# VHH binders against o29008: the designs that were tried, part 6

Target 1, 271 residues: o29008
Amino acid sequence: MDREEIKVAVLRMEGTNCEDETVKAFRSLGVEAEAVHIKQFYSDMIRFEEQRSVFDYQCLVFPGGFSAGDYIRAGAIFSARVKSVLRKDIEEFIKMGYPILGICNGFQVLVELGALPGFDEDKPLAEKPEMALAMNDSSRFECRPTLLKKESEKCIFVKNLKKDVVMFPVAHAEGKVVFPSGKEDEYLERLTSNDQIVFRYVDEKGDYAGYPWNPNGSFYNIAGICNATHTVFGLMPHPERAFFGYQVGRREGYGDGYCIFRSVVDYLEKL
Key: E = the ipSAE of ESMFold2; O = the ipSAE of OpenDDE; V2 = 0.75 times the mean of E and O plus 0.25 times the DockQ between their complexes.

## First folded at step 1 (VHH)

Design k06 (framework vhh_3k1k_2)
Fold by ESMFold2-Fast, scan of step 1:
Structure k06 (fold): chain B 271 residues (1-271), chain A 123 residues (1-123)
Amino acid sequence: as target 1 above (271 residues)
Amino acid sequence: QVQLVESGGALVQPGGSLRLSCAASGFTFSNYAMRWYRQAPGKEREWVAGISYSGGSTSYEDSVKGRFTISRDDARNTVYLQMNSLKPEDTAVYYCARLPEYYDWSGYAMDVWGQGTQVTVSS
């Protein structure tokens, strides 16, 4: 579709107090994007002109928002509301091939919806969560740049990414990717065989290393994964904080996060 | 207009107790998660405790678990840190912080900080 036809929804819940950097990122690429309060999708208490359908959009973003030690609870409340009012619409949205991005808390929302790891192409949302994001091994809030190695060639969010290693910041207390006890090897085999691991934490030499390079102790250094159809992507680091050069200490141009947003726009232009 | 003001810091004997308060103004307090941090002389600032916007979830640094309790009173726009069984190692300036709804690339996760209140544990 033409770029002018693409509209991105960045989902919001009660408590947001500033313009979203994700909206700015998409708009800088010439794509319509707006912050949409979840009530706009289901409540008839708001003005008709402000009501929305999930299908008014071609991409949904569950942004980072609550970045501290209680983000798991905030994300669980958000995901419970999404499940109660939007589950079927989101299932259809995914089946139609439309992309969903979850950043930080948003990754947790996608996990709790059963959208990630999303092993079954015929069942976009699992009945119950199949993985978790646990407290950081350091038991501390981690706020720093991270280096991420691109592992996937199929994820639509990294098709425009030519670099092997990118730098995105993290800001979280609960970001440790964990799989069900006794199932870790099975999950790793399934994720790797279907090209669903998108990013893994690395050190400055590009090698897989532990703390502090793996800031939360995530299994297999996993920083982000996508579903079996490669259109739903979640990651703990913040690519929207690395979109513009000025965000990463450069005076001009773009940061490594640019390619994440550019990739999804390029994907949608081909639909 | 947005501000956090801490109070309650004092000199206490080892084994004593203190309750710190943080009064919030200029924003809708009930919409934000809150944290307490501390900074001892010559050390980096460290996270101590956190509480969700609803008060239903709390988190603690390992060294204070079982001794400190974070709570909030949304009617008073105040977050509290109840400190029990105080140790000399707890001596620090304690800071209240509001968690950002969005990550700030400035390198700080917290977007609003209080002035700090001094806690000294000494005989």
Scores: ipSAE 0.000, ipTM 0.144, lowest interface PAE 16.6, mean pLDDT 80

Design k07 (framework vhh_3k1k_2)
Fold by ESMFold2-Fast, scan of step 1:
Structure k07 (fold): chain B 271 residues (1-271), chain A 121 residues (1-121)
Amino acid sequence: as target 1 above (271 residues)
Amino acid sequence: QVQLVESGGALVQPGGSLRLSCAASGFTFSSYEMRWYRQAPGKEREWVAGISRSGSTISYEDSVKGRFTISRDDARNTVYLQMNSLKPEDTAVYYCAKFGYSSSWYDFDYWGQGTQVTVSS
């Protein structure tokens, strides 16, 4: 599609504080992007000119930005509302091949919706959550740069990423990827065989090390995964906080997060 | 337990005025947008007016603009709807609604029991 046809919705909800950074990232790439309050998609009580359809957009972003202690509860409430009023529209959006990105709290939303790990290509949203993001093993709010090894070649969000290791910051109290007890091996085999593991935490030598390099104790050092069709992507680290060089201590240019956003734009231009 | 109790509904002649009140309890009133809705016999609910948590953003359905005024008193956990220049078309059961966000997230809306307003001679 032509670039002028691309519109990105960065979902806003009370207490979300990363939507501006994400909007700015997409706008700097020359596409339309706006923060959209979730109730604009489903409430008939919003003014007509402020109402939105999921189908007004070609990419949805569920951003990060909740304070420690509220994440799981708040994410579950938000996800229940999305399931109740937008489930059919989001399923159709995914089936049409349009991308969805979930960052930090947004990753939790995609998990609660049943969009991730998203093993069934014919069923974009599972009836019940199939994984969780649990409290960090440290029982602390973790806020630090992390090093991530790129594991996927098929995820549309990393097609433009040529580096093996990138640096994105984390800021979360509940970031630990966990799978159902007794299904860890099954999930790992399915995710690996279908190229759904996108990033894993590594140390400065590129080894899959524990704390503090794996900041939350996530299973298999998983930092981010995508669904079976490779168009729905969730990750705990914040690529929107590593988009511009100045965000990561460089005087000029872009940070490692640039390639995540550029990959989406490139995908949509070819769609 | 969330409770919204509307009052002030009455029979009034065209051109008259009424003030509706909604007393709220069981939640942090100052954290929520408050709204008024109405439902006439045989029709779907209609949004009438809304007031933000801070009270600084106020909006109205086009048919009531300039005639109705919504306000809130957070010290008393009460939202009001001042209705002026009433018309027969304003006849409906009026509902108070809690709408908005709990702490940092969108919450479910909740309606009160309603209060009947009848505009007739």
Scores: ipSAE 0.000, ipTM 0.124, lowest interface PAE 17.7, mean pLDDT 81

Design k08 (framework vhh_3k1k_2)
Fold by ESMFold2-Fast, scan of step 1:
Structure k08 (fold): chain B 271 residues (1-271), chain A 122 residues (1-122)
Amino acid sequence: as target 1 above (271 residues)
Amino acid sequence: QVQLVESGGALVQPGGSLRLSCAASGFTFSSYAMRWYRQAPGKEREWVAGISESGGSTSYEDSVKGRFTISRDDARNTVYLQMNSLKPEDTAVYYCARRWYSSGYTPYFDYWGQGTQVTVSS
């Protein structure tokens, strides 16, 4: 599709942040993007010209950044609302091949919807969550740059990324990837065989190391995964905070996060 | 060239039924959400019903919910509006449209046909 036909919705509700940074990232790439309150998809109390359908867009982003004090409650309310009012629409959106990105709290939303790990290509949303993002092993809020090794060649969000290691910041209290007890090896085999592990935390030598390089204690150092069709991607670090060079201490140009957003635009232009 | 052609409008008595059709051409119909709007004399155009690209999701304005049903037939490039239990307040010109966005987006994707007149009176 032509770039001018691409529309991105960055979903929001009370307590979300980073939607403006994500909107700016997409608009800098020449595509239309807007922040959309979740009520615009279901409430008839919204003025008709501001009402939206999920299908008005070709990409959905669940952004990061509830305030730390409200994180658990705000995230749970957001996930429950999406499940009750948008489940069928999101399921069809994924079946049509349209991309969804979940950052930080957005990754948790995709997990709670059953979209990730998303093993079944014929059933985009599982009946119940199949994994969790647990409290950090440090039992504290982690806020720092992280180094991530690219593990996937099929995820549509990393096809433009030619570097082996990128640096994205984290900012979370609950970011530990955990799988159901006794099924860790099964999940690992399924995810690796289908190229669904996208990023893993590494140290400065590129080795898979523990804390502080793995900031939350995630199983297998997993920082981000995609679904079986490679179009739904969730990660704990914030690529939208590493998009512009000035965000990462460079005088001009782009940071490592640029390639994540450029990859999805490239994907949509080929649809 | 994108074209939308509405048909099926007529004079009908209160409580009656009508089915409106909108034949689409000039674009990949199955890739777009479709909507019905209506406009009565002296009023703004108002949204009536919407259907997703797959047909898996539908939405309705409160005053028509339970009485109107939107559907689509991608093999025929046509969207339908089945109107039951019609009221005098439903009298309007009905328009078919492809996608809409908030103010600030280009109207390139918001195509209107010529409309079809529905009159509900005794």
Scores: ipSAE 0.000, ipTM 0.113, lowest interface PAE 19.0, mean pLDDT 81

Design k09 (framework vhh_3k1k_2)
Fold by ESMFold2-Fast, scan of step 1:
Structure k09 (fold): chain B 271 residues (1-271), chain A 121 residues (1-121)
Amino acid sequence: as target 1 above (271 residues)
Amino acid sequence: QVQLVESGGALVQPGGSLRLSCAASGFPFSSYAMRWYRQAPGKEREWVAGISSSGGYTSYEDSVKGRFTISRDDARNTVYLQMNSLKPEDTAVYYCAAIEYDLWGSEYDYWGQGTQVTVSS
């Protein structure tokens, strides 16, 4: 489709402040993007100009952002609300091949919705969450640059990424990827065989390493994963904070996060 | 803190024009839908115009269609209301509002202090 036809909805979530950066990143690529509250998708009690359909958009983003205290609880409540009012529409959206991106807290939302790891192509949203994002092993808020090795060739969000290792910042207290007890090996095999592990934390040499390179203690150094159809992607680091060169200490140009947003625009232009 | 400051209100003759401005601070302006409302003496507050966060969607109350235009400048954190062909019945205090939602989707507005528009010979 033409860029003029592409519209991105960045869902407004309580406790986040990165929706503005995400909207700006997409608009800089020549596509329309706007912040949308979930009520705009289902309520006829709001003004006409604010009413939306999920199908008015070709990409949904659950944004990241600094969140104090109780975000995991708030994210679970938000996810339950999304699932109660939009489950069928989001399932159809995914089945049609339209992309969904979850950043940091947004990754947690996609996990709670059952969209990730998303093993079943016929059931985009699982009945119950199949994984979790737990408290960091350090029991501290981690805020630092991280180095991420690209592991997937099929995820639509990394098709434009030529680098083997990128640098995105993290800012979270609950970023630890965990799988159900006793099923870690099964999940790892399934994710690896279907190219669903997108990024893993690495050290300066590009080797897998523990803390502080793996800032939260995530299983298998996982920083981001995608679903079985490779169109729903969640990650803990913030590519929207590494989009412009000035965000990462460069005078001009783009940071490594540019390629994530460029890749999804390129994907949609080919649909 | 969310702050909205309206300006541009004045006394103008029928058929005249005014441009109202609303300067916003304390929130991510480009992510918020913005509206203009007005309240004449002894009347209820009336919605006048609305603009989406992207600027791609606008809507107007029927009595102002074709005469008023809402726009936004996200670089300046400002929303505007261009008012043309003003009539005495447009006399009111004009308020800008930023639209906010709670976790459950309940809508509520952040309001400015208003700016007085008087259309009189």
Scores: ipSAE 0.000, ipTM 0.229, lowest interface PAE 12.4, mean pLDDT 83

Design k10 (framework vhh_3k1k_2)
Fold by ESMFold2-Fast, scan of step 1:
Structure k10 (fold): chain B 271 residues (1-271), chain A 123 residues (1-123)
Amino acid sequence: as target 1 above (271 residues)
Amino acid sequence: QVQLVESGGALVQPGGSLRLSCAASGFTFDDYAMRWYRQAPGKEREWVAGISWSSGSISYEDSVKGRFTISRDDARNTVYLQMNSLKPEDTAVYYCAKSRYLGYDFTSGFDYWGQGTQVTVSS
């Protein structure tokens, strides 16, 4: 489709933020993007002109951010609302090949929806969560830059990323990727064989290393994964805070996050 | 509270050198990007140099590239700007800034500027 036909919804509810940075990133690429309150998808109490369908959009973003007064449960609260009102629509959206991006709390939302790791191509949303994002091993909020090694060639969000290592910041208290006890090796084999591990934390030499380089203690240094069809992507670090050069210490140009958003636009232009 | 204290400014002849220092306190220095800005009389503030938390990303405004070097000493919570081959047009008050977001440079929000340090280049 033409770039002018592409519309991105950046979902919000009370307590979320970072929507403006994500909207700005997409709009700078010539794509229509807007922050959409989740009530616009289901409430009949709002004006007709403010009502939306997920099918008005070709990409959904669950952004990062803090829930007012309840940071730790922000993703769980958001996910519960999405499950109650949008589950079937999101399943159809994924089956149609439309991309979904979850950043930080948004990654937790995709996990709790059963969209990630998303092993079953015929069932985009699992009935129950199949993995978790647990409390950081440090038991504290981690907020700092991270270095990430690109591991996937199939994820649509990294198709145009030609760097081996990128730098995105993290800002989370619950970022530790964990798999069901006793199934870690099974999950690793399945994710690796289907090219679903997108980023892993590395040190400044590009080696897989523990804390502080792995900021949360995630299994296998996993920073982000995609589903089996490679169109649903979740990551703990914030590419929208590494989009513009001025966000990462340079006056001009783009940061490493640019390629994540550009890859999505390129994918949609080919649909 | 966050505090940034710039020092090292002086009067120098064209072609001279100076090293500016910015001593930081009140935050986890190692986790923030640092920048140098300058403001000349009658002009708006402009960005000069930036360094990421890991020193892995360093950037310069084109007019100072090759002449200025930014560095950091995380053990001393200090960022430096080494200025070589100074020109009259480098005359300005130089300010140190902390990125608003952890790991990122300033994005037009609050950036915890200090008082600045005056650099004057004249014959």
Scores: ipSAE 0.000, ipTM 0.135, lowest interface PAE 16.5, mean pLDDT 81

Design k11 (framework vhh_3k1k_2)
Fold by ESMFold2-Fast, scan of step 1:
Structure k11 (fold): chain B 271 residues (1-271), chain A 125 residues (1-125)
Amino acid sequence: as target 1 above (271 residues)
Amino acid sequence: QVQLVESGGALVQPGGSLRLSCAASGFTFSSYGMRWYRQAPGKEREWVAGISYSGSSTSYEDSVKGRFTISRDDARNTVYLQMNSLKPEDTAVYYCARDTYEVYGGSYTEYFDYWGQGTQVTVSS
C-alpha cells in the first residue's frame, strides 16, 4: 500500500504516559500515527469524530509505560477489557496480516491477551495466557541499556535490521519471560522451530550471559518474541527510546530502534 | 457559522425548577457530544453536565448530581438542562458548548471551539 494510506495507532492505557516517542518515530518515517485511547474503539461517550475502528489503522502499538506496584493487575484488567470489547476485531486484524507491536508493558498486554507466543495461526488470541512475564530475579526495578542479539529472520519488525547486536534500554520490575512449569523445553523447541524468538540478551562480547546482561533472568535470555505468523511482536526493551541518535549518545542520525519501525513501514508498503 | 443559542434562564426562588434549552445550527448535531457550563460573577466557567453524541451516557459535576438532568433531541438539534431543587449557589450565566470528549475521564485532551451567548439563571428570593 502507499505510504499515505498507512496509519498507526499507539494505544493509550489508563494512567500511562503513552509516549510521543513512538508517534514521533512513525511520523519521522513519513506515515501517519496518533495516540488513541482504547475507549475510542468502543465508547459512545466521546465525540463522533474522535471515535475509531481498529480497521482505521494498519498497525497497532501497545506502548511501554511506568512499572509501579500493581501494574500486573492493571495490565490484566486492560487485557481483559480489550478481550471483552475488541477480541473479534483484533483477531481479524491479525488474520489479515496487520502488525501489532507491544513494548515493555505492551508486551505484557499481548501475553495476557494470548497473542504471544501465538503458536496457533488459526487462533490469534488464545483463550487463556500461555506464558507470563514474572518479577525480575533481582526483585528490583531494572533500568539500564541492554544488548540484544537478533535471532529471527522472519519477524517483520527486524527485516530492515542488518546487524547482529543492538542496544535498547529496559525499564521494568516484571520482565522475566517464564513458561509453564515442566514445559520450558517444549516451548523453547516450538519457538525455535517456528523462528519466533526475535531477540536474546547478550553481553558485550555477544555471549549469552546472566545478570546484569540478562537484566530480569528471562528463560533462555529471551528479550522479545513474535507470534507464529511473525506479525505480532513483543519485547521488554524500548526501541522507541533508541530511535534517534541523540537518545543513545550519538551526535546525529538514528539509533538501533530506527530499524524496528522502518521494518514495519516497509512491510506495510508491500502489503 | 456554528451557532448555539441558549434560552430558558429566569429568576426563580430557592427550591424552584427551570429547563434550559440550547438550539444548535451549522453542524451535524448528532455527531457531537454537548455540555453545559456556568459562570458566576467574578469566577471562571465551571463544567456542569455532559451528554454523549448518542445520548447513551451522561455525566455531572458533583454539586448538581441528583438535581440536574441533561438530555438531547437530535430531531430538533437541541440539548436541554432540567434543573430541580435550585439553590442560590446555582446563580450564574449558563452556556452550552459543542465538541466534548470523554465526560467521565481525564484521559482526553479536552477542548471546545464554540460557546453560545449564555442564558442568565438567578436563584433568589
Scores: ipSAE 0.000, ipTM 0.112, lowest interface PAE 19.1, mean pLDDT 80

Design k12 (framework vhh_3k1k_2; at its last look DockQ between E and O 0.01; V2 from the best seeds 0.00; counts 0 for: pae E 19.5 > 2, grease 29.1 > 24.2, SAP .7 > .668, placed apart)
Fold by ESMFold2-Fast, scan of step 1:
Structure k12 (fold): chain B 271 residues (1-271), chain A 122 residues (1-122)
Amino acid sequence: as target 1 above (271 residues)
Amino acid sequence: QVQLVESGGALVQPGGSLRLSCAASGFTFSYYAMRWYRQAPGKEREWVAGISGSGGRTSYEDSVKGRFTISRDDARNTVYLQMNSLKPEDTAVYYCAKHDWELLYGDYFDYWGQGTQVTVSS
């Protein structure tokens, strides 16, 4: 599709400022993007200029943000509401091949919706969550740069990414990827065999290492995963805060996060 | 702090035209819907027109549709209301508003400017 036809919706979530950075990132790539409140997708009682359909867009983003505390409860409530009013539209959106990105607490939302790990391509949203993002092993808010090794060649969000290791910041108290007790090896096998592990935390040598390189203690150093069709992607680190060079201490140009957003635009232009 | 400053109100003859401007500051202007309201003497404030933040969606009160046009200049953080074929009943104080959402599941609300007086009379 032509770039002028691409529109991105960045969902408004309480306590986030990253929706502004995400909108700015997409607009800098020449595509239309806007912040959208969930009520705009289902209420016909608001003015027409505020009404939206999920199908007005070709990409949905559940943004990350800075939280002063526990946002997991808010994410679960938001996810339950999304499932009650938008389940069918989001399932159709995914089946049509349109991408969804979840960053930080947005990854938590996708997990609560049952969109990730998303093993069943015929059922994009599971009835119950099949994984969780638990409290950091340190029991502390972790805010630091992280190094991530690219593990997937099929995820549409990393096809423009030629580097083996990227640097994205984390800022969270609850970022630990966990799978159901006793099912860890089964989940790892399924995710690996279907190329669904997108990023894993590494040290400065590119080796898988524990704390502080794995900032939250996530199983298998997992930092981000995608669904079975490789179009729904969630990650704890913030690529939108590593998009512009000035965000990562460079005088000009782009940071490693640029390639995540550029990959989505490239995918949609070829759709 | 959100600040909205309207200008352009004047006395005009019936059939005349005016362009109202609203200068906005304190928020990322291009991301938010903007609206115009008006209040005539002895009446409640009524909605006149709205424009979306990122697109070409516009909306108008029936009595002004076809005569008024809302537009925006995001580079200048300004929203405009072009008023043509003005009628005596268009006489009112015109207010600029920034649309916002109270809570995740709550109702929307608006921030208001101080207003600009439009008088249509012979």
Scores: ipSAE 0.108, ipTM 0.583, lowest interface PAE 5.3, mean pLDDT 84
Fold by OpenDDE, look of step 2:
Structure k12 (fold): chain B 271 residues (1-271), chain A 122 residues (1-122)
Amino acid sequence: as target 1 above (271 residues)
Amino acid sequence: QVQLVESGGALVQPGGSLRLSCAASGFTFSYYAMRWYRQAPGKEREWVAGISGSGGRTSYEDSVKGRFTISRDDARNTVYLQMNSLKPEDTAVYYCAKHDWELLYGDYFDYWGQGTQVTVSS
């Protein structure tokens, strides 16, 4: 489809506050993007001009920042609401090949939705979460730049990423990737065999390292993964905060985050 | 802080026209839908018109369809309500609104301006 026909929804609810950066990023690429509250999809109190359907869009984004559910469990409340009103639509959306991006809290939401690790192509949303983003090993909020090594060649979000290592900032308290106890090796094998590991934390030499290079203590230094179809992607670092050059100390141009968003747009143009 | 400032209200004769403006600040205006409401004396505030963030969608109360037009200028962070063929029953304080939701309120919440008085009388 034509770029100007592409529409992106950045989903929001009470407590979310990072949707604007993501909207701005997409709009800068020449596509339509807007912040959409989940109530716009189901509330009978919403007027026509604010009513939305998942299928009005070609990309959904669960943005970073705090959501109303974070005080209970990261992404739990947001995911519960999404499941209650949009489960079938999102499943179909994924099956249609439309991309979904989860950033930080959005990654948490995707996990709680059962969209990640998303091993079953026929059931894009698992009935129960199959992984978790747990409290950081440091037991504190981590806010710092991180270096991420690109691991996946199939994930549509990194198709235009030429750099081996990119810099995205993190800002979270619960970003530790954990798999079910006793199944870590199984999950790792499945993720690796299907090229679902997208980013791993590395140090300045590009080596896999522990804290602080791995700020949350994630298993296998995983910073982001995609589902089996490689169209749903969640990551803890914030590419939207490294999109413009000025966000990363450059006068002009773009940061490493640019390629994430551009990859989505390019994918959709060819879809 | 979200701020909305309505203007353009006046006394007009039936059949006349007015254009209301609402200047918005404190948020990324172009990203959000905007609404016009009105409240007549002794009546509840009622929805009049709405426009999506992109401007691609508009909707109107039945009583104003064909007479009122909502539009927006994102460069100026302003939403407009062009009111034609005004009737006495259009007399009200007109409010501009940004729709939002707060958990504390349990449901949706609108940011309102101070309103602007529209009076239609012969």
Scores: ipSAE 0.547, ipTM 0.798, lowest interface PAE 0.8, mean pLDDT 91
Fold by ESMFold2, look of step 2:
Structure k12 (fold): chain B 271 residues (1-271), chain A 122 residues (1-122)
Amino acid sequence: as target 1 above (271 residues)
Amino acid sequence: QVQLVESGGALVQPGGSLRLSCAASGFTFSYYAMRWYRQAPGKEREWVAGISGSGGRTSYEDSVKGRFTISRDDARNTVYLQMNSLKPEDTAVYYCAKHDWELLYGDYFDYWGQGTQVTVSS
């Protein structure tokens, strides 16, 4: 498809705050991108020109930044709304081969929706969540740069990534990847067998290490995973905050996050 | 196992119309997006139009936008290309395609029909 025909929806609801950075990243690559409130997909109470269909877009992004507030699980309110009104549309969107990106809280939304780990290509949304993003081992909000080793060759979001190790910042209190107790080895085998582990936290030598290199204590140092079709990607670090060089202390050009967004555009241009 | 059979190609005069069909078998048709491509003599195969699995989203190359319409009939496992206002530059072999993301590293199409010839000449 032509780049001018590509349209990206960055979903928002009360409490999301990273949608502008994501919209700007895609727009700088020459694609149409906009922040879309989830009510625009289903509410008959909004003006006709503000109504949207999920199928008007070729990529959906679940950004981070909604408040955790009084709730036990971060993102539970957002994911409940998405599940109640968009589940069927998202299932069909995934089946059409269109990419979905979940960043930080957006990764939590994809987990709650059953889209990740996403083992079943024919049933892309599990009936119940198959993993969680738990409280960091430190019990603190972690806000720091992280180094990430690329682990997947098939994930469409990393096709344009030329480096083995990239730097994206994290900013979260609940980023610890966990799997059901007693099933950790099974899930790891399934993920590795289908190339679904996309990024793992590493130290500056590229070795897997504990805190602070693994900032949340995630199982197997997992920072990001994709589903069985390699088109739905969730990660805790923020590539949109490492897109432009100035965001990461460079004079000019781009940061490592550029390749994540460029890979989406390249994929869609070939679709 | 996957089979795609195009039909409906013909010789027509400029300004004429044709409807191409592509009968599909060997997979769950309604789950997959379908595309039409064309290849003129001496040129690379180029994308023409695409339709989502649900049929709710369509897309077109600029030179055919407004003249060509892609559609699908899931009950008959068939994708169509209605071509109106045909021009000499539309002369090509037309192919339908099914893509399978698991098989195409870097290019997301791996199943093609045999093609059907469309010739637009005076």
Scores: ipSAE 0.000, ipTM 0.118, lowest interface PAE 19.5, mean pLDDT 82
ESMFold2 (binder alone), look of step 2: mean pLDDT 81; pTM 0.828

